VHH binders against a7h7h6. Designs and how they scored, part 6

Target 1, 199 residues: a7h7h6
Amino acid sequence: MPSPAPSGLAPGFLVAAPALGDPNFAGSLVLMAEHHGEGALGFVVNRPGPVTVAEVLASVDEDLRRAAEANGRAGAPVLVGGPVQPERLWILFRPGGIGADAEGAVPVGNGLSLGGSRELLEALVRAPRGDPFLLLLGYAGWAPMQVEREVAAGAWVPLELEGSDLVFDVPLEQRWETAVRRLGLEPGGFLVGGGGASA

## First folded at step 1 (VHH)

Design p04 (framework vhh_podentamig1)
Fold by ESMFold2-Fast, scan of step 1:
Structure p04 (fold): chain B 199 residues (1-199), chain A 121 residues (1-121)
Amino acid sequence: as target 1 above (199 residues)
Amino acid sequence: EVQLVESGGGLVQPGRSLTLSCAASGFTFSSYSYGWYRQAPGKQRELVAAIHSGSTLYADSVKGRFTISRDNAKNSIYLQMNSLRPEDTALYYCAAKSPFLRGYTSDYDYWGQGTQVTVSS
């Protein structure tokens, strides 16, 4: 049986630095779900897309959309999770006893789980307890050694995953700023460059 | 609510051609992925052809003989079947996959009722 691949950046966050020139990731906060010898996979958790949860659910099942409205879930934005497979739906959720047994659902860590099945979506939408979840379209992917090189070049700053509040509780537009502050940095100073004086 | 209706099946002699049509309704047609499956008597259901945007996939048994296509203006999917063989005899199903539910399973979310294709002399 082969040994598991090593992991260094997952579970955790990558905070986009101003030096990152990729428009897909400018100002982003990425939740890292996997990091191993064959690459890395994560989700941008602070980029709202053009559609709501209700609009996505309406394309699946009108009864499910109505359930989401009844449970106060319908108005939330579906996030742009990353540029890879932008049509693929992912579900980030806080396991509270709902959806824990869903086929294909896996723990990410520290109160976060990942899935994508219809059964999981239905269980979360119909949950009367109001367990939080995010719907995301697409993901962020890195080839072997790519994310390590980008971190070494200063494009991304790793931040430890301390609970799930940056994913579910902090408002979307404040997530990058909050993450920068948790790195011990001021967002304004970080944006204009912090690698010394302007000279 | 998503609905798929197949048509174009029938009895045909070996070596001839047949075109199956699938009419789709109840959703944004152009964003969905579509597939044609078949189930022969006493056999498991198998994927014949699939289309997502401009990309197509075919089972080895039908490559070069079958062509899947889509017409977004007509909300329709087609399966052009050429050089038909007795082993192509099956109930053919149209299937649709939501762009929003393409997670851990490769299964299609919506299915038609099927259309019978019989290839016999």
Scores: ipSAE 0.000, ipTM 0.151, lowest interface PAE 13.3, mean pLDDT 79

Design p05 (framework vhh_podentamig1)
Fold by ESMFold2-Fast, scan of step 1:
Structure p05 (fold): chain B 199 residues (1-199), chain A 122 residues (1-122)
Amino acid sequence: as target 1 above (199 residues)
Amino acid sequence: EVQLVESGGGLVQPGRSLTLSCAASGFTVSSNYYGWYRQAPGKQRELVAAISSGSTLYADSVKGRFTISRDNAKNSIYLQMNSLRPEDTALYYCATKYGSRFYPSTGEYDYWGQGTQVTVSS
């Protein structure tokens, strides 16, 4: 008798546990965008990459790079979203004002959407308001049943997506620690103890 | 919205060179995959060359003669065609993969240009 396909990790976060030995994900906070019977897709949202928004835009459109500089968006780091297709650019953004209905954009949940179109990128970069967006190169991918097994093994701790502040508002270097605290855990104790909760 | 515009086709003698250009507008920044296809009258459309961020691919019939390249600053891709043969006569199409999802549409390429005619004859 077949069981229904597991789901429920997207939308949400996975918080890397000390037991996770993969250097690609050590100390990471992963936003889970998709989880279904064919696998899962997520993005590391706390790992700055070697290039800035301006550098990525310069490789695509010099006019767009100038617009980003004029609107104060050029100096932000583009994040390393994960080891899969590290050349592919993704956009996490707050929907509602600019590009909420852009072609190819999908809601992730609670003030967070995912896109990748040039139209969306241009709209966000050219907006004079400080509407938040995050650029990522690459993604984290899991084969069917793989992320479920890794969670069961204690490599990842799921955290509910209640809002978009961990993606846009909390400083990069504090996102993992903030997520651990939202799980009801102390970051220092979590690292030293090999994982645990106060309850 | 992705729009591809090919240019650079024309009539050329065997052994000569042509450079085809494909200008992309409105394409996804997440798209890094472009291809050149060709179709002669009464024949199947065939892949000529493809380029992604890390690699190039060429059909055996053009390998060593054609070079695909990308100019990210101009949002353009090029097909440098050397040592042209009468058998290279075809309508040449530029194609790209568009979208931010893993498989936004069926098939390898989502968007196609209108094509540019290349005729190789004396």
Scores: ipSAE 0.000, ipTM 0.116, lowest interface PAE 14.2, mean pLDDT 76

Design p06 (framework vhh_podentamig1)
Fold by ESMFold2-Fast, scan of step 1:
Structure p06 (fold): chain B 199 residues (1-199), chain A 121 residues (1-121)
Amino acid sequence: as target 1 above (199 residues)
Amino acid sequence: EVQLVESGGGLVQPGRSLTLSCAASGFTFSTYAYGWYRQAPGKQRELVAAIRGGSTLYADSVKGRFTISRDNAKNSIYLQMNSLRPEDTALYYCAAEVKYWSGSTYHTDYWGQGTQVTVSS
């Protein structure tokens, strides 16, 4: 059930509203991993970056790049997770037979976990199965009370995390529209000011 | 992605003028707010001028002498410094802030590497 406002937005999504105004940020879908009295942390999960998994891995270890290529992992885009620490690599994954006990990995909720270790990255890319994971560079961060103020101002619309399909299964270009529909809104109506889940 | 590159610094005599330029690269130049900061040896970094949505702001120490401007066609901001004084000697930094991003205050600010201005006779 629901948590108080300081922790109520994680785990969950923030759906960018027309009030953001900037074309660079219009249509963003943010997975909220943490929300507490000291701030919030999330990841944009629908913004492809200019590089692939293979290109990022080549900068880390050429053997890992080859393993990703052999296991069909190489061609996926690495996402731009947000403007904070854009050089830091994050891993969103669904723990199962791989990574469930990985050092530094933490549960986000609803079968979704967050990590960042090289050990976890290597385990995921060397696995022959198509277990879902996303690589992201950077994150979205909010100071204490800041995300609450932005939501209150209408910049973001919260959406509950019912499953991880918006992170792994829905095509990148459709994730924002799918999230808007799950709010009970039509994407076109939302963009032209017909949106707004509550008064 | 935002990158800022300053130019135009140098050694000048008191009473002279100097123009600093900051070349910005990124997707949407017009959505950013821009500022010029300076840091003299042994002092804290201070804001000298800012421009946001057509509005300008100046530190009292430079008001009437410095002018900040931007050229959207050239993706550049400028600081016109007139009637320079020895106390204007500092490393000058260009800064940009993304108004509509995530709400992180630390990483909404992007900085150039700085350009040295020395005013001496």
Scores: ipSAE 0.000, ipTM 0.114, lowest interface PAE 12.5, mean pLDDT 77

Design p07 (framework vhh_podentamig1)
Fold by ESMFold2-Fast, scan of step 1:
Structure p07 (fold): chain B 199 residues (1-199), chain A 122 residues (1-122)
Amino acid sequence: as target 1 above (199 residues)
Amino acid sequence: EVQLVESGGGLVQPGRSLTLSCAASGSIFSSYAYGWYRQAPGKQRELVAAITSGSTLYADSVKGRFTISRDNAKNSIYLQMNSLRPEDTALYYCAASRGPYSTLAEWKYDYWGQGTQVTVSS
């Protein structure tokens, strides 16, 4: 029986399945920001990188690093968003006040927005108890029809974007398991490929 | 912040080829989309070609003759210009958008290079 190719995977999540052979994505949770006939773009949101927000800010402006420390923003890890352009910084944030009108920011969906400017980062960092944000280096990219084929092959399982807690609130090390449970599956059974039969 | 430096312009005869390069440097901040614009003598600046992570767009006047590409490892954008015509004579600008966009037609370009001159003449 032919299955229709999945379309409209953004906004949403892709949950890495055991069938995914790529070690770069094993156990990953990907936020899909763009999906069209010409390809797709997303961010791994559960992989801590080797640097903190403070260390990235220190490379830009020491005053900004001190502002981040004063406002409790400095200690969070910058995530590895994917293997493409790993030197480039992206900002996922939930607009509520500061940052909502940021020039160049684009809605991802369900209250999430994506940006990449210094001006946005500065506004988010300088606001005490401001909008939640997540910094990522690099992104995940798919050629035309590639993500649709990978989903059809069982490498990824789509999960609807309902709220932003998997991006900002659930601890990094629990995000993939939490996403699997939201699919109605048990993580242990899913990993061993038994994902349909509970005796 | 972001600096864009164009190179590769010059004087060429009609029918020849030229490759323009654009090197992006000076920032870790992401640019989603890059474009090549040109301004011909006496005309308004116009989009020639644009590229995102998954798509390209070309002006009708250059479609089939020009190819835009990117080298992510070098953080560079290229414009391969084939079968050049006198009407391609212009100052060519590299531009970058600091935010992601769903289509090339929705781009906003926040950063611009200083331009490189292309002259197609006998």
Scores: ipSAE 0.007, ipTM 0.292, lowest interface PAE 9.6, mean pLDDT 78

Design p08 (framework vhh_podentamig1)
Fold by ESMFold2-Fast, scan of step 1:
Structure p08 (fold): chain B 199 residues (1-199), chain A 119 residues (1-119)
Amino acid sequence: as target 1 above (199 residues)
Amino acid sequence: EVQLVESGGGLVQPGRSLTLSCAASGFTFSNYAYGWYRQAPGKQRELVAAIYSGSTLYADSVKGRFTISRDNAKNSIYLQMNSLRPEDTALYYCARTSLWGKGYEYDYWGQGTQVTVSS
């Protein structure tokens, strides 16, 4: 589990710029959970994966899959959180009494917590309305000073985490555009390279 | 829903080779990591080999003799067992890795296939 005492770029978002040439991250919005001298860790929060919550739950507990279906949780996509450890399941959730005290769950900040336990998943899935949650497979990782250099080069634009709405409330397909607009930029202009000097 | 089916076990002489297969169904095979476990009579179940994205892990007792591999197109994993010894006699299980990040811990198991190494 990530430490809850980050500084610098975490907690916050990184918005992928057109200068970013990595296809794993083109057009991505990354939630930064850790940033320290030994590296950084985050999650892409706008990449739907090929499987749904129900399909992942069926692979871990058929009773839990049926509970998710009964409670309207089954159809949501599980996101691709990043290329590192793509077999590992992470849970982003808004703490509101369910899972706030779960073993291994840690606050990320501003109405957002991170967990990875089966007990937390069961509690969130079995609640009929409950707190919103997002399942992710894998994470994004950066070596020491790597994310700082990428930000300095303009590959990522930091956006302050003012609340958890970009993770839970803004529709998945609109998250990157919404983040770009919150930076004071037009998505169309940003996407085409932002008006460089060359033709 | 999730199903793992082992095959390829049998009786084999010491020093010979055997290949175990595990066919997976009911989920997206390429999204997961897998392991082979074994349990000999009167012993604890032990990890033999695991295959994660881009890496493999082997128990010291089989390192250099066994090879784990996967074929995403066939939804299958394999365990190539060379230089078999009587102490390799066990029920061999295919398993899908735990998503909760506890190292080699696994959440789904096959029914097992018996391997007997005897002269």
Scores: ipSAE 0.000, ipTM 0.137, lowest interface PAE 11.6, mean pLDDT 78

Design p09 (framework vhh_podentamig1)
Fold by ESMFold2-Fast, scan of step 1:
Structure p09 (fold): chain B 199 residues (1-199), chain A 122 residues (1-122)
Amino acid sequence: as target 1 above (199 residues)
Amino acid sequence: EVQLVESGGGLVQPGRSLTLSCAASGFTFSSYTYGWYRQAPGKQRELVAAISGGRTLYADSVKGRFTISRDNAKNSIYLQMNSLRPEDTALYYCAADRYPLTSSWYKDYDYWGQGTQVTVSS
């Protein structure tokens, strides 16, 4: 008899509850890109890192940095996507424009795609009015059954992915609070109601 | 996250075959690109074969002799090496990347195994 595959959390968001207990994820909003029997993978989408898109591009290709500045793409922060592989650069983007039809990109769902190739980054950066994108360093990872246990323990609250505005349009500083409100909760009340152990 | 362990290397005579295995653990096995690389003493590391989903890529020097495959149920990648030649002697590495191995361009942070030695000599 086949066992049911874990498949409820991606694509979607996990909203960090105070009960989580992990300082790496306190107050975080995680976009879940994959969830299956081998575990889960996601990205914190509301944590600005110490470097900008321009600074990352300058370390890779000075022509790309200049293109990003010319096209108004350089000033955004590169996000801390999670504690795993903090040197790995990821590209989260909304495909639909002239900059997004690059090889190696994988649909996440609901109009979001994930990539990591230099070719994709170049296409997005060099296209004036190209597709919206977010650069992230590192990712959040969970072993088999781990994220399911943490959700069951109340450390994370799942939120359905109803479009990509929480990733690209809502200001970084407001994303967690906006997600809490979309759960039908008040952020202040949610914070006071937590404080248990992470599981 | 992902951990890779190679096995199956050894000493063989020219014209024989070996199968290398790579056991992967962690998560997102089916979404990863996997490859076999080799490095002979004093030479640069070179791509031997890669597999991304159902697509495969081979170096010209091994095309028609080597076959890469994956078993998602066992979280394993294999390299079937036929008609081995002395010039195939090298340390063979299993590698994993979320996307094509050539896309690890920023900070070059990939998952690599420790390697398994293949020696082809009479």
Scores: ipSAE 0.006, ipTM 0.246, lowest interface PAE 9.0, mean pLDDT 78

Design p10 (framework vhh_podentamig1)
Fold by ESMFold2-Fast, scan of step 1:
Structure p10 (fold): chain B 199 residues (1-199), chain A 120 residues (1-120)
Amino acid sequence: as target 1 above (199 residues)
Amino acid sequence: EVQLVESGGGLVQPGRSLTLSCAASGFTFSKYPYGWYRQAPGKQRELVAAITGGSTLYADSVKGRFTISRDNAKNSIYLQMNSLRPEDTALYYCAAVSTYRLGSYEPDYWGQGTQVTVSS
């Protein structure tokens, strides 16, 4: 018997289409961490927030703020991960070294892991050339069948997760455009509602 | 309000299998990564296995023997434990993973625990 809801969008990306009228997600690239019958959970990975890593760390531990400054991490933006629980801190990181076995850390897939503990934050910040990480405030959430309906309506375009470079290596301001190109589309055409050329 | 309720623990002989179940209700944090933790007498609580929508994680001590899974229709998380050893004896907890609020920690939801004893 077929399942009531598909579970095929996580791990992966959703690329916001111009048809998406929600200003919370316009021009967004969302990393999908969960997709199941009870809904879906993801993180916008290309929206810089108003605070830096140093500012977050200063509120936690001044020694950690100094460690981040010494290791060149202090000036990075903390991202707006989505409109749900905007005060909640999440850590996306590339496992393989520091933090891989941290309590509460779970694999997302294809070179990505998710966590949120202070111990993980401290370990990652103190590593001078350790695993790359992003700090995010809040997340994107969907009720049962909601993300499936939005994809079917053309509001989101799924993109396979073929590594973690869109999360850690591609500059923030280029992530959406790079994702659109990986879909085989031209960003300018996509912005005009999916690439209808006018001669 | 999110509640996690474990079941399936018991006494089992070495080399045998047990399946633990965790029923999630309230669904406020149903989109969270979930994990199975265990605590043996005199030891710290440790993560055994974790699941998100697309991936799983296992402690080295249980890799190849334990399998975590999710049944979306039943809002349940399972831990299939094969080839059980005496050192697997512990109180097993179902939990949503820890997260941090700016400036402070928000405690996660934990189940009450279910006892697994591996002995003759």
Scores: ipSAE 0.000, ipTM 0.181, lowest interface PAE 12.2, mean pLDDT 77

Design v01 (framework vhh_vobarilizumab_d1)
Fold by ESMFold2-Fast, scan of step 1:
Structure v01 (fold): chain B 199 residues (1-199), chain A 122 residues (1-122)
Amino acid sequence: as target 1 above (199 residues)
Amino acid sequence: EVQLVESGGGLVQPGGSLRLSCAASGFTFSSYAMAWYRQAPGKGRELVAGISSGGSTSYADSVKGRFTISRDNAKNTLYLQMNSLRPEDTAVYYCAARPYSGWRGTSEYDYWGQGTLVTVSS
């Protein structure tokens, strides 16, 4: 069935430029999961939040917290995915092993899938293998035409999603600068246009 | 407390019309994508129609041209106008909500109503 609207910026990344004046997104790298005529949805993938995976899991199920500790996943930060619905938990994961066919999980593209179900969370946390996943609280949302206008104004620079390494493999503190380098730019030079935040 | 309460179901003859309503409370309705699902006896739940927070709509092939989904953000209410009803439309119809604005191609919804029965006789 054909899509009712094209998803031009998804899947992909938006790299925050110094022209972006929004403090919620300064120095951020956003994974774009959906983009169509009625808006866009993405996740900031380089903003550690104040809580760890273990702390979030403890509030859900103590058995899950223990499983995360046993499988070496307890100490990772839960990311701030964006300012919308900051209490909502999202799961970015690599499909193919655990949760590839989970109900409600959708492919983002190029080795990335998105879900949010408790069943998916349990499957990923309890897996004895080190299958990568990220937990995020909240998301970034754009009204119709808003993200297109912001890109046109130079507030965001699109970067193609060639693989999942910026989400899972590159250290959090280096994700924005790594993305800037992949745009063919030097982070220091890109940043000099303003005060520019680190993410 | 989040609540979705469906109404408007009933018995109707083939070719008839019904309008379903879903009254929402306990969340910021205008920020949520909404959908109608249905479940016939002995079948799984299937998506009938979806509407984004911005008003973009999608429909199952079986109902395109016959059903219209709409929302009234001032009243926190979701609607499904059902025309040219067929016996195979007989099902319990469920209202569903999720915080995404316009998420496409997912069956995952955060909140569900209790359902309203629609029966299209023979």
Scores: ipSAE 0.000, ipTM 0.176, lowest interface PAE 11.5, mean pLDDT 79

Design v02 (framework vhh_vobarilizumab_d1)
Fold by ESMFold2-Fast, scan of step 1:
Structure v02 (fold): chain B 199 residues (1-199), chain A 122 residues (1-122)
Amino acid sequence: as target 1 above (199 residues)
Amino acid sequence: EVQLVESGGGLVQPGGSLRLSCAASGFTFSRYAMAWYRQAPGKGRELVAGIYSGGSTSYADSVKGRFTISRDNAKNTLYLQMNSLRPEDTAVYYCAADLRGYWSSPSKYDYWGQGTLVTVSS
């Protein structure tokens, strides 16, 4: 049986444009993990949620919470990954070293992998500070042809995944603006939109 | 209950082909990422190929162009088509499900099959 053909939007980013009226996605930067004939799946990577890594770990395993405290991992926010299944936990991480053989972990691309296993979470939490990972609750989902229509309508601007720095290294509050600049645009002008003076 | 049952392994000569199947039950198969891992004698368990809920795939460099992962959501079955088999592909092959549940549930975890043996030799 043949593999599915590669998609055009995954791996990559979608940068929310002013034309996007959905409050779940206003001002968001979305990492696209899947894009094919059956739809698309992604994660908002610039929206901090109300809980920290330590608070999520405390609800699962107190030993993991203590490991996160000891290794300086406890204070990071868990991100709101999207409106679909907002209580499901996802792990984005930079592969290699700790967790390389974790069950269920799959490459997304360019130094970026996706997982959700307890073994992966434990390995990453127990690693010394500086090994990149982030936790997300929920995901962004699109029905067949939906994301293609939204891009064509100008609601999203695609940006190629050149590396994983927008996910792990650029501060959360700067990720959308950094992505806009990588598109060759000025964030202030982009936010004002195409009305009046742009025409 | 969640179950993963592999089949299709066997003895094959170098250059031959095999198709592995993994029958999944006890969860909504179409919603979850699936993967094939293998464990060669004396080695740890290694990722071979992964497939996301929507069908996007990824492969270990050693199998790219030779192996194809696919899924049939109507049959709740994961497949691995293995072509141009080499002696170094000899391993027990495992099917794995990436079942992300609510973290408040202590019963949520990744699931594995029992494995199916693939032997590539003359």
Scores: ipSAE 0.000, ipTM 0.153, lowest interface PAE 11.6, mean pLDDT 78

Design v03 (framework vhh_vobarilizumab_d1)
Fold by ESMFold2-Fast, scan of step 1:
Structure v03 (fold): chain B 199 residues (1-199), chain A 120 residues (1-120)
Amino acid sequence: as target 1 above (199 residues)
Amino acid sequence: EVQLVESGGGLVQPGGSLRLSCAASGFTFSSYYMAWYRQAPGKGRELVAGITSGGSTSYADSVKGRFTISRDNAKNTLYLQMNSLRPEDTAVYYCAKVTYSGFRNTYDYWGQGTLVTVSS
């Protein structure tokens, strides 16, 4: 009997190890939305991009930008979600009111949902007390067995998704360190653990 | 070949209950997001409830507190327990295997559906 397709990294996080590469990746935290035999898909959730929600909305509809501004939704940075299709807009949100029943939205798990429709975006930005959301441009993708190999090589450390606070509540600049501490590690020790330390 | 077969729909009075089932085959059921969608005549498709491979659930606001999605990975079966049914819940209910992978377009594999009618 063949083994079942690999799963277990989604929903969850991948915490970038210091050995992953250059300084631009040393602090990356990836939310894994999908992991199965056909590959994996995730989003970097702690890398701010050069544009705000207001600037993205202005490119879609100026009336929508004004509605978001009036409702306090427009000031946050849009994140760089990953290197693949950097022009594609994704919406991570915590459903609880408006948006939970939007067409095309799908649950990720532990209070997180994923969408990308204009209708969902409009519903979220027009409501003064709507669901919390995060906009991302681009995504991270892995071919079959690729993410498993990268984890085995020590490039990423898996962390269970025990709520959505690392996506919405913990400040961007603290997300990687908070995730490292949830692994039971000290961020300073983790950063220098494989590189030039004394025995 | 992906196959999804829904059952359990029927006629029920307002305030009643129904349990829908979806028998899945042709893929590793336990590894995928599964969802229930519905479509009333002349209306758009609506996500009702979803459940991740890890068992985390979410619901449309219109059904929160009334519907419960669950899965039995040993039986490759998805369930939707529907309580306190309202006339507005009248629709064809679809089971879906959901993907939203960037190395392939977002894609739903849908079954044939099961009709739920809530009326006196």
Scores: ipSAE 0.000, ipTM 0.158, lowest interface PAE 10.5, mean pLDDT 78

Design v04 (framework vhh_vobarilizumab_d1)
Fold by ESMFold2-Fast, scan of step 1:
Structure v04 (fold): chain B 199 residues (1-199), chain A 123 residues (1-123)
Amino acid sequence: as target 1 above (199 residues)
Amino acid sequence: EVQLVESGGGLVQPGGSLRLSCAASGFTFSNYAMAWYRQAPGKGRELVAGISRGGSTSYADSVKGRFTISRDNAKNTLYLQMNSLRPEDTAVYYCATGSPLYWGKRSDDYDYWGQGTLVTVSS
């Protein structure tokens, strides 16, 4: 799937600045899936939850859990995607074959797609060499103009979505620091400097 | 509490038209993708049409060009305009929501369903 032309804050990342006071987002890296006049929607991609893919699948379908175990897909953590609807399961994936034509799946950009269906989950889990995927519970939502105001206030720093490595390849505990470095900033300095606010 | 209430079903002759409505409450309707599903007697539920929060639409091949899905965010209402109705369109029609961006083919893809409205196409 070719990368779509960048527009607004989606597709892209928001990197939480130290001045962000919301504990739901402290030190977070948010993948922005949607940004338009009616609001914005994204997913925190660096907050592991307490359960694994296998544990979530076991609660849904024991056959899916067995397939995940057999195909080496079971051990990854399910992430906390955001505070809105924390029981809703989401699927971020890199379509390479099985997921590329999944009905209802929405291209995010730069080789990333978003889905939420059991059909997609089953297809990804059952493929021995299937597309990479990440499961998330909940999402981050913004009302009209809200995310624009928060970015203008310095709560978030936008980062271009060059590729999907921050979602699938960089270790969870390094994603925020890696994103800060890609902004041309030093993470330690960013933590004490308040994201651009002078001392 | 999330609630979806369908209306507009009825008996219509082949070639006729009906407009279904789904009144949504208990959630921020404008933030969610919505779908229409149908279930004919003795069959499973199948996706008829989906609409994203941004207004992009998709349709089952059997209804393309005949049905139009739309939404009115000010009224928290989802619509399905059904034209050129055929006997095989006879089913209970359900509206569903569970995703801000996505509509799926399986009933398991959705968290909330309406009670359904019966559409009968017969002469």
Scores: ipSAE 0.005, ipTM 0.228, lowest interface PAE 10.1, mean pLDDT 80

